VHH binders against q96p44r230to412. Designs and how they scored, part 14

Target 1, 183 residues: q96p44r230to412
Amino acid sequence: GFDILLGLDVNKKVKKRIQLSPKKIKGYEVTSKVDLSELTSNVFPEGLPPSYVFVSTQRFKVKKIWDLWRILTIDGRPQIAVTLNGVDKILLFTTTSVINGSQVVTFANPQVKTLFDEGWHQIRLLVTEQDVTLYIDDQQIENKPLHPVLGILINGQTQIGKYSGKEETVQFDVQKLRIYCDP
Below, E stands for the ipSAE of ESMFold2; O stands for the ipSAE of OpenDDE; V2 stands for 0.75 times the mean of E and O plus 0.25 times the DockQ between their complexes.

## First folded at step 5 (VHH; framework vhh_lunsekimig_d3)

Design m2 (at its last look DockQ between E and O 0.85; V2 from the best seeds 0.00; counts 0 for: grease 24.6 > 24.2, SAP .736 > .668)
Fold by ESMFold2, look of step 5:
Structure m2 (fold): chain B 183 residues (1-183), chain A 123 residues (1-123)
Amino acid sequence: as target 1 above (183 residues)
Amino acid sequence: EVQLVESGGGVVQPGGSLRLSCAASGFTFSNYALYWYRQAAGIERELIAAIYSGGSTYYVDSVKGRFTISRDNSENTMYLQMNSLRAEDTGLYYCARVEYKYVPGSYEYFDSWGQGTLVTVSS
């Protein structure tokens, strides 16, 4: 699998660490002064496959709407995004669409609210050509259909931890943020 | 109110240089990526360069190596240094700020534009 945090040079950009084990420290404290951004052509030079698994492990106190991970077009439009909506306590997944250029899937099952308890949680999104399935802490939560997708444009930015619509960095903690292509 | 004001356009000969400025107000400048677009007569507006909040830049192939985008967050101003100008660079140059918000099932876009500054490259 591909480690998006390493692809965005997390070890040089994030100086604060979180001890997760007595023998090995594996977490990162992302502060508002950190910029986890990179040109998508440097991170995903061949784009994304039509099917993949996104996995992240994070905790946060943010009550606003923010993108845990996003891939923007050259002019700043979302193509891919995993969005945490702290106002409604829901999860949003954005991907490309032949119908409207993009599509947004809403995961509003009450169990999604556990993500907002300020504790560590694993998010797993299993994306196929036909649907997307959300797992939280190894429990399957919801499956939602997708309209046919388009390939992404790689001439914009890939970013981690940004408020929706802005380039302002969200304060949060992260252990893992990875893509797997057909494990 | 968000305002973007371009300046620095003018008439130059081929091979000449111009520096465009985009003065911004009404928003937290450092929180946004900024863009230069241009529009030739009868053609749809095209993106030519971007500068992100962290300072990374993007250029389309037709201007790469000739144009340099930059920003000064303390002055709320973005710049476009244009060198080795060609006749095909003639047009209105706009600065832009992209903004969007989630709406159910999609996004709503609230891009802001300046009035444009005219660049004419002719002998």
Scores: ipSAE 0.551, ipTM 0.804, lowest interface PAE 2.0, mean pLDDT 90
Fold by OpenDDE, look of step 5:
Structure m2 (fold): chain B 183 residues (1-183), chain A 123 residues (1-123)
Amino acid sequence: as target 1 above (183 residues)
Amino acid sequence: EVQLVESGGGVVQPGGSLRLSCAASGFTFSNYALYWYRQAAGIERELIAAIYSGGSTYYVDSVKGRFTISRDNSENTMYLQMNSLRAEDTGLYYCARVEYKYVPGSYEYFDSWGQGTLVTVSS
């Protein structure tokens, strides 16, 4: 597996820590002044497997569209992304596609709006070669089919906490951001 | 309106140096990644360097160690310092901004380009 927060050196880049208990620092308060980006080759030197589990624990007050996590090509195009749409209160999953280069899955289930209540929530995406399943706080929300994927190009950027289509960092809190291989 | 204006091109001998500038307007400069492209005669445009909002940079192998991309957010200007220039570096150099927006089921891309500045490396 991959600890994306570790891969992006969040502990070095983010100054503000979140203490959930008096003695334990368990999260990061990310501000717009921080750039959480890294060469993908440094985070995923072998790319990503076709099947994996994405897990994040975060809270946010963002009412715009932003990418919690994304892998971009060199020229700035999304290859993989977990996008939170604060306007419509839905979640988007972007991945590669052998058919047209990219595919976007929309999770618009009413339960998805829970993510936008400004509380801590866990997002889990089970990605296989056939489909992607969204879990929120250990509850299965929805399963969507996928077209076969392409391997990602690793010479671009991996980023977290960015407004969609921009390089501006959003304000949000994060405890966990991980990829588990071979689910 | 988004505007990008390149400058600094010219004729230089092999081994020489040039500094290109890209003056940007019409958008929040600090919120976007910026790119340098170049196009040699008869060849497709190629990306050669990128700089992100946080200062991270990317270079293609052919320019690594010779070119340096930088930005001044207070001046809305991006730069490309080119050292140890070679004949193969000859071409029209463009600065670019890329934006994308989600549309149902896909993405729409918005590329902005300048008019370019010509760099000629010749003995």
Scores: ipSAE 0.775, ipTM 0.890, lowest interface PAE 0.6, mean pLDDT 95
ESMFold2 (binder alone), look of step 5: mean pLDDT 79; pTM 0.763

Design m3 (at its last look DockQ between E and O 0.91; V2 from the best seeds 0.00; counts 0 for: pae E 2.7 > 2)
Fold by OpenDDE, look of step 5:
Structure m3 (fold): chain B 183 residues (1-183), chain A 123 residues (1-123)
Amino acid sequence: as target 1 above (183 residues)
Amino acid sequence: EVQLVESGGGVVQPGGSLRLSCAASGFTFSSYALYWYRQAAGIERELIASIYSGGSTYYVDSVKGRFTISRDNSENTMYLQMNSLRAEDTGLYYCARVEYKYTPGSYEYFDSWGQGTLVTVSS
């Protein structure tokens, strides 16, 4: 598996930390002044497998569209992304596609809106070669089919907490951001 | 309106140097990654360098070690320092900004380009 927060050196880049206790760090308070980006080759030197589990624990007050996590091509195109749409209160999952290069899965289940209540929530995406399943706080929300995927190009950027289409960092809190391989 | 204006092109001998500039307006400069492309005669436009908002950079192999992309957010200007120029570097150089939005099932891309600046490397 991959600890994306570790891979992006969040502990070094983020000054504000959320403490569980006086001696224990619970998470990171990410501000717009921080750039959480890294070469994908440094985070995923071998790319990503066709099947994996994405897990994040976060809270946010953002009412715009932003990417919690994304992998971009060198020319700035999304390959993989977990997108939170604060306007419509839905979640988008982007991955590669052999058909047209990219595909976007929309999770608009009414239960998805719970992510936008400004509280801590866990997002889990079970990605296989055939489909993607969204879990929120250990509850299965929805399963969506996928077109066959391509391997990601690793010469681009991996980023977290960015507004869609921009390089601006959103303000949000994060405890966990991980990829588990071979689910 | 998004505007990108390249300048600094010219004629130079092999081994020479040029510094290109891209003056940007119409958007929050510091919030976007920027790119340098070039197009040689009869060849498709190609990406040669990228610079992200945080200052990270990328280069294609053909320009690594010779070209340096940089940006000055206070001046809304991106630069391309080109050293050790070669004949194969001849072409029209463009700066670009990329924006995208989600559409049902896919993305829509909005690429902004300048008019380009001509670089000619010739003995």
Scores: ipSAE 0.825, ipTM 0.906, lowest interface PAE 0.6, mean pLDDT 95
Fold by ESMFold2, look of step 5:
Structure m3 (fold): chain B 183 residues (1-183), chain A 123 residues (1-123)
Amino acid sequence: as target 1 above (183 residues)
Amino acid sequence: EVQLVESGGGVVQPGGSLRLSCAASGFTFSSYALYWYRQAAGIERELIASIYSGGSTYYVDSVKGRFTISRDNSENTMYLQMNSLRAEDTGLYYCARVEYKYTPGSYEYFDSWGQGTLVTVSS
């Protein structure tokens, strides 16, 4: 798989580390002054297939709407995003769509609210050509259909931890943020 | 109220230079990526350069190496230095701020635009 945090040069950009378990799992304390952004062509030079797995482990206190991960077009519009909506305590997944350029899948099952308890949680999104399945802490939560997707454009930016619609960084802690392209 | 005001356009000869400015107010300037677009007569508006809050930049191929985008967050101003101008660079130049928010099933976009500043390259 591919480690998005390393692709965005997290080791240089984030000064504080968190020892998270007896094993060598190191977390990062992302402050509002950190900028985890990189040209998508540097992170995903061949783009992203329509089928992949996204995995992240994070904790946060943010009560606003923010993008844990996003891939923007050259003109700053979301092509892919994993969004944590702290207002409604739901998770949103954005991907491309042949019908309207993009589509947003809403995961509003009551179990999703667990993500907002300020504790560490793993998010896993299993994305196929036909649907997306949300797992939280290794438990399957919801499966939702997808409209046919388009390939992403790699001429914009890939970012981690930004308020929705802004370039301002969200304060949060993260252990893992990875993509697996062959399930 | 978000305001973007372009200035610095004018008439220049091929090979000449111009420096455009985009003065911004009504929002936290450093929290947004900013964009230059241009529109030639009879053509849709096209993105030509971007500058992100962290300072990284992007240029379309037709201006790469000739144009330089920059920003001064202390003056809430973005710039476009245009060198080696060509007739094809003639058009109305806009600065833009992209904004969007989630809605059920999609996004809603609230882009802000300046009035434009005219650049004419002719001998």
Scores: ipSAE 0.427, ipTM 0.756, lowest interface PAE 2.7, mean pLDDT 89
ESMFold2 (binder alone), look of step 5: mean pLDDT 79; pTM 0.765

Design m4 (at its last look DockQ between E and O 0.01; V2 from the best seeds 0.00; counts 0 for: pae O 11.8 > 2, unsure alone 62.3 < 65, grease 25.2 > 24.2, placed apart)
Fold by ESMFold2, look of step 5:
Parts: C-alpha cells; structure tokens; sequence
Structure m4 (fold): chain B 183 residues (1-183), chain A 123 residues (1-123)
C-alpha cells in the first residue's frame, strides 16, 4: 500500500491540524495556499496494480467540481481521478481505457449525496480489472463495469485537492488518503 | 480571457541558440501548468516541454539536455531556452495552457494556445 498523504508530504506542507482532543492530531485542514502535488514516479514508482482499493476520509464545503485525487499525464490530462461534483452531488471515477484512452464512471445513486452534507465521510473504491465498487461509510452503494484498462504513465504528477481541470487547491479537511494493493 | 503570446523566434544556424518567451494574461499565471509545443510542416503539434505550478519540469527525449523551460511568475512569462539547435527543430513553437472538464463517460480538454513563433534552423 501507499499512503498518499505521506507521498505528497502533507504533514510538511499543511500547517493547520484538526484535533479531536488536545494531544491527538487526526487530520489536516487544507487551504487554498498549499500545493499538494508530487511527481507520480516518486509516489508510484511501479505504477498501480490492475486491482487496488482507494480509501479517503474527508470533509468539505466546496460546491464546485474538484478532484480529491488525480494522476495526470505529462500534458495535464487525467489518467486516474476521484472527483466530487458538488453541482450535481455525484462522484466520478476516471481511469484508463483501451477504448479512447480513458473512461469516466458516474456514481449518481441518491446515497452519494450524503458526501456533500459537510460532515466526515469515508469513500472506498474497490477497483478490479472488470469493475469498480463504491462504498460510503462502509455501505456498498453501487458497482459499475469497467472497460479493460491500460497501465498508467508515471511521468506526470499526482495531486490531491484540486479543482477539476485546474491547479488551484480546494479548501477541505482530510484524515486519510491511501491505496491498498493487496486486499 | 486567456491570452498567450509567443515571441523570440527567428533564423539561426545549426548549433545556435534562441530564447522563446510566452507572455500570459487573463488568468492566475502561478496557478497553472504551462507547456511548449512545436509543429513542423505537415506534422501534428508535439509536446516538447512542461512546467508545473510547483516548479517541476519535463522534457521529451528529442530536446532533453538542449532545451530549458522556465517561468517568471512576477512577469507572467514562460520561457524556452533552446541550445544546440538542429535542422529538425525547425517549426512553429506554441505555448499552451491545458484545462479539462468532465462529460458523460469521459472528459474534454480545453486548450488555450498562442499564435506561435517561427524557428528556422538552416545551414
């Protein structure tokens, strides 16, 4: 597994912490002033396996479309992304595809809207070669098929907390952001 | 309104140098990755170098070690220092800003381009 918060040096880059008790730090308050980017080759030197689990725990008030996590090509196009669409209150998952280079899976089940209630929520995406399954707060929400994927190119950047299509950092709170490769 | 204006092109001998500039306006310059592309006659534009908002740079193999991309955020300007120029470097050089937006089942890229500046390398 990979801890994306560690891989992007979030503890060094983010000054503000969120504490549930005076002595215990449990998360980070990310402001628009930080740049949470790192070379993909430094975070995922071997790329990603064909199957993995993405897990994040976050809270946000953003009403726009933003990428919680993304891996870009060298020319700035998403290869993998977990996107929160605050306009429609849906979740998008982008990955590679033998068909047209990429694919975007839309999770629009009404239960997805709970992510946008400004509270803490866990997102889990179980990605296999054949499908992707969304869990929110340990509840299975939807399973969607995937077209066969291609391996990612590691010559671009891995980022968290960016408005979609932009390099501007989203204000949000995060406790956990990890990839598990062996379920 | 995004504007990108290239300058600094010209005619140069093989082995020579040129420095291209891309003056930008209409967006928060320091918040965007920027790119240099080139286009030889009859060929699709090709990416040659990238510079990200965090300062990281990338180069394609054909220019690696010869070209240097840089940016000056106080002047809203990106540069391409081109050394050891070769005949095959001849073409129009464009600066670009890339943005994407989601559509059903995919995404679309919105590219903002300059007008290009011509580089001719001739012996």
Amino acid sequence: as target 1 above (183 residues)
Amino acid sequence: EVQLVESGGGVVQPGGSLRLSCAASGFTFSSYALYWYRQAAGIERELIASIYSGGSTYYVDSVKGRFTISRDNSENTMYLQMNSLRAEDTGLYYCARVEYDYTWGSYETFDSWGQGTLVTVSS
Scores: ipSAE 0.385, ipTM 0.704, lowest interface PAE 2.9, mean pLDDT 88
Fold by OpenDDE, look of step 5:
Structure m4 (fold): chain B 183 residues (1-183), chain A 123 residues (1-123)
Amino acid sequence: as target 1 above (183 residues)
Amino acid sequence: EVQLVESGGGVVQPGGSLRLSCAASGFTFSSYALYWYRQAAGIERELIASIYSGGSTYYVDSVKGRFTISRDNSENTMYLQMNSLRAEDTGLYYCARVEYDYTWGSYETFDSWGQGTLVTVSS
């Protein structure tokens, strides 16, 4: 597995910490002044397998569309993204596709709006070669089919907490952001 | 040594059916994606169908709904069931082992080809 927060050196880049106690850091308060970007080759030196589990624990007040996590090509095109649409209160999953190069799965289940209540929630995406399943707070929300995926190009950047289509960092809190292989 | 051997080609009339086979050896068959290519006279080789290690499949539009790609991991064999054959399906059909390239994001990296099997659709 991959600890994306570790891979992006969030502990070094983010100065504001969320503490459970004086000795225990619960998470990170990410501000717009922080750039959480890293070369993908440094985070995922061998790329990503076709099947994996994305897990994040975050809270946010963002009312716009932003990417909690994304992997870009060198020219800035999203290959993989977990996008939170604060306007419509839905979640979008972008990944590669052998058919069109890219595919987007929309999770617009009414339960998805729970993510936008400004509280801590866990997002889990189980990605296989055939489908993607969204879990919120350990509850299965929906399963969607996928076209077969391509591998990712690793010569671009991996980022978290960016407005979609922009390099501007959103303000949000995060405890965990991980990829688990071989689900 | 990686070996791929295509078979099952022949001459059929339009609307007919053929079932191609690709017998594989020299590698862990179940771990690899496999492609079917075809090459018509005077035309570059084209990908027509793919089957991944997990069983997912892909078809180009021209064969979608008519061709079915499948694999039997216990027999190290990939198949292409071709129905409703057309004259434009005529060509040499190849199977290929495909490697996953993490650096350049492609399943189109291959290291082996068979000799091909000829499919002729003619009235």
Scores: ipSAE 0.000, ipTM 0.221, lowest interface PAE 11.8, mean pLDDT 89
ESMFold2 (binder alone), look of step 5: mean pLDDT 76; pTM 0.757

Design m5 (at its last look DockQ between E and O 0.87; V2 from the best seeds 0.00; counts 0 for: pae E 3.1 > 2)
Fold by OpenDDE, look of step 5:
Structure m5 (fold): chain B 183 residues (1-183), chain A 123 residues (1-123)
Amino acid sequence: as target 1 above (183 residues)
Amino acid sequence: EVQLVESGGGVVQPGGSLRLSCAASGFTFSSYALYWYRQAAGIERELIASIYSGGSTYYVDSVKGRFTISRDNSENTMYLQMNSLRAEDTGLYYCARVEYTYTSGTYTYFDSWGQGTLVTVSS
């Protein structure tokens, strides 16, 4: 698996405001002054497998559309993204596609709105070659089919906490951001 | 209105150097990644360098070690320092900004380009 927070050196870049104890960090407060970006080759040197589990624990007050996590091509296009739409209170999952290069799955289930209540929530995306399943706080929300995916190009950027289409960092709190392989 | 204006092109001998500039306006400069493209005669436009807001950069192999992309957010200007120029570097050089939105289940990309600046490398 991959600890994306570790890969992006979040512990060095972000204030350690959220603590379980004086010695134990529970989470990070990400501000617009921080750039959480890294070359994808440094985070995922071998790319991503076709099947994996994305897990994040975060809270936010953002009312715009932003990418919690994204992997971009060299020319700035999303290959993979977990997008939170604060306007419509839905979640978008972007991944590659053999058909047209990219595909977007929309999770607009009413239960997805809970992510936007400004509280701590866990997002889990189970990605397989056939489908993607969204879990929120260990509850299965919805399963959506996927077209076969392509391998990601690793010569671009991996980023977290960015407004969609921009390099501006959103303000949000995060405890966990991980990829588990071989679900 | 988004505007990108390239400058600094000219004629130079092989092995020479040029510094291109891209003056940007009409958007929050620091919030966008920027790119340099070039287009040789009869050839499709190609990406040659990228710079992100945090300062991270990317180069295609053909220019790596010779070109340096940089940005000055205080001046809303991006630069391309080109050293050890070769004949094959001849072309029209463009700076670009990329923006995208998600609409109706698909991404829509909005690319902004300048008019380009001509670089000619010849003996």
Scores: ipSAE 0.724, ipTM 0.870, lowest interface PAE 0.7, mean pLDDT 94
Fold by ESMFold2, look of step 5:
Structure m5 (fold): chain B 183 residues (1-183), chain A 123 residues (1-123)
Amino acid sequence: as target 1 above (183 residues)
Amino acid sequence: EVQLVESGGGVVQPGGSLRLSCAASGFTFSSYALYWYRQAAGIERELIASIYSGGSTYYVDSVKGRFTISRDNSENTMYLQMNSLRAEDTGLYYCARVEYTYTSGTYTYFDSWGQGTLVTVSS
């Protein structure tokens, strides 16, 4: 598995750590002054395969719409995004598509609202060529179909923790944010 | 309302330099990435450089090493320093703010553009 936080140089950029147990310090406190952004060619030089698993463990208090993780085109449009919609308390997954370059999948099962309780939660998205499946805290929540995908362009930026459509960093805490290429 | 106003275009000889400015108003300047595009006659606008709010920059290969994009958040102004100008750099230069929002279960895109400033590179 690939650690996206390390790929965005989290240890240099985030100075504040969170003690998770008496003997373990594992979390990062991302403040609004932090910029977790890198050129996608530096983070994913071979791009992403059409199938992969995204996993993250985070907590947050923000009530707006924000991207936990996103990969932008050179002109700033989303190709991949995991979006937390605090207004409706739902999760959105954006990926590439032969139709208009991208597609957005909405996960609105009532159990998704648990993500917004200000506690630590694990999100897992199992992405295949045909569908995407959301797991929250190891429980399967929903499975949704995907239109055929295109490969990503690596000439833009990969970012963590930004308000949707903006370059402002969301305040949140994160323990893990990784991908695995063999689902 | 969002406004972007380019200035600094003109006529210059090959090998010369120009500095373009893009004055912005009507939005929180520091919260957005900003872009320079250019348009030659009969061609669609092409992205040439971008600058993110954190200061990261990108350049297309045809201008890399010759052009420098910068921003001054205290003046709400983006700049493009163009050196070693060539005939193929002739065109209208636009600054842009790309914005999108989530609505109706998908992204809705809208861009804000300036009027353009003309750069002519000729002997």
Scores: ipSAE 0.375, ipTM 0.732, lowest interface PAE 3.1, mean pLDDT 88
ESMFold2 (binder alone), look of step 5: mean pLDDT 78; pTM 0.757

Design m6 (at its last look DockQ between E and O 0.92; V2 from the best seeds 0.73)
Fold by ESMFold2, look of step 5:
Structure m6 (fold): chain B 183 residues (1-183), chain A 123 residues (1-123)
Amino acid sequence: as target 1 above (183 residues)
Amino acid sequence: EVQLVESGGGVVQPGGSLRLSCAASGFTFSSYALYWYRQAAGIERELIASIYSGGSTYYVDSVKGRFTISRDNSENTMYLQMNSLRAEDTGLYYCARVEYKYVPGSYETFDSWGQGTLVTVSS
C-alpha cells in the first residue's frame, strides 16, 4: 500500500511522537501548527484508480467538522474527502461523479458515533466503482451506492487533518493513514 | 463580513509591469488559500495563480515566469507582480477566497470575490 503520511513528509513535519504499545508502535501527534499538505501531482502523479481501500487509525477530541483526508481541486474544492462531522457525529465520504462533478455519501448509522469517543479507532473505506463500504474497528457498518466517478485532477493539493473549507490544521493523533490500490 | 479589495490596475504598454494588491478583512487571512483570477471580455473567469497557507504557489502556463504571487500575513494582503505584460493579459483581475460546506448528498461553495481591478495592455 501507499502511506499518505509519508507522502506528505510526516517524519519531517511532525515532531511529537506517541508510544502506542509496548512493542514500540508509534503514532504522530499532529498539532495546530503543523501543515500536512502537498501538491497532489507529487503524491498521486497518476491519480487514483476507481477501486481502492482507505485505512486510517486516529483519535481526536475535536467536535467540529473536519477532513481527515482530502484531495482538492486547483481552486480549493473537494474531489475526495473523508470527513468527520463532530456536530452530528457522522462520517462523510466525498468523491467525484459524472453527475454534477462530485457526490457526498453520508454514513449516519448509530455505530458511527463510536468514532467520537476520543479513543483510537480504525476507519476502513472499501471503494469500488459501484459502492463504498465503511468498516469501523473491523466491523462492517454500512454499504452505500456510488454514481459513476470521474478521474481526479492532480493539479491541487492533498491534505491531512484540516477543518472543512479551511487551511487550518486540526489537532489529532494518527498512527496509520494509507491507500491500497489492489484490494 | 468578508471583504476582498483589489487595487493596482491600470493602463500599461506591452512589456510593462504592474503590481496588483488584494487587501483582505473579515476572516483569518492565514487560514485560507488565496487566488487570482482574470476575466477577458466574453470569456469566463480563469484561475491564473494560487498561493496556499503553506507557501506553495501555482501558475497557469501562460503567466508562468512572468507573474509572481505572494502574500503578507501580517498585513492581510496578497500581491500579484505582473511583468512582461502582453495584450492577452488585458482583463479584470479578481482575488478570491473559496469556502465550502457539506449539505445532504453534496457540498455548496461560498466563494468570496473582490470587485476586480482592470488591467489594460495597449499599444
Scores: ipSAE 0.541, ipTM 0.796, lowest interface PAE 1.8, mean pLDDT 89
Fold by OpenDDE, look of step 5:
Structure m6 (fold): chain B 183 residues (1-183), chain A 123 residues (1-123)
Amino acid sequence: as target 1 above (183 residues)
Amino acid sequence: EVQLVESGGGVVQPGGSLRLSCAASGFTFSSYALYWYRQAAGIERELIASIYSGGSTYYVDSVKGRFTISRDNSENTMYLQMNSLRAEDTGLYYCARVEYKYVPGSYETFDSWGQGTLVTVSS
């Protein structure tokens, strides 16, 4: 698996931390002053497998559309993204597609609105070659089919906490951001 | 309105240098990645360099080690320092901004381009 926070050196870049105890860091308070970007080749040197689990624990007050996590091509297009739409209170999952290069899955289940209550929540996306399943706080929300995917190009950027289509950093809190690979 | 204006092009001998500028307006400059493209006669436009947040950069192999992309957020200007120019570097050079927006089932991209600045490398 991959610790994306570690891969992006969040512990070094983010100075304001959330502490559970005097000795235990619970998470990171990301501000607009921080740039959480890294070359994808440095985070995912072998790319991503077709099946994996994305896990994040975060809280936010953002009322706009932003990418919690994204992998971009060298010309700025999203290959993979977990997007939070604070306007409609839905979650979008973007990945590659053999049909037209990209596909976006929309999770608009009413339970998805829970993510936007400004509390801590865990997002889990189980991605397979056939479908993607959204879990929120260990509860299965919805399963959506996927078209077959392409391998990602690793010569672009991996970023977290960005407004969609922009390089501006979103203010949010994060405890965990990981990819678990299916053997 | 988003505007990108390239400048700095001209005629130079092989081995020479040029510095291109891209003056941007109409958007929050620091909030976007920026790109340099070029288009030679009869050839499709190609990406040659990118500059991301935090100063990270990308170069195609043909310009790596010779070209340097940079940006000055305080001046809303992006630059391309071109050294050791070759005949094959001849072309119209464009700066670009890329934005994307999600739509049902996919996303749409919005590219902003300047008019370009001509670079001619010849003896």
Scores: ipSAE 0.800, ipTM 0.906, lowest interface PAE 0.6, mean pLDDT 95
ESMFold2 (binder alone), look of step 5: mean pLDDT 78; pTM 0.759

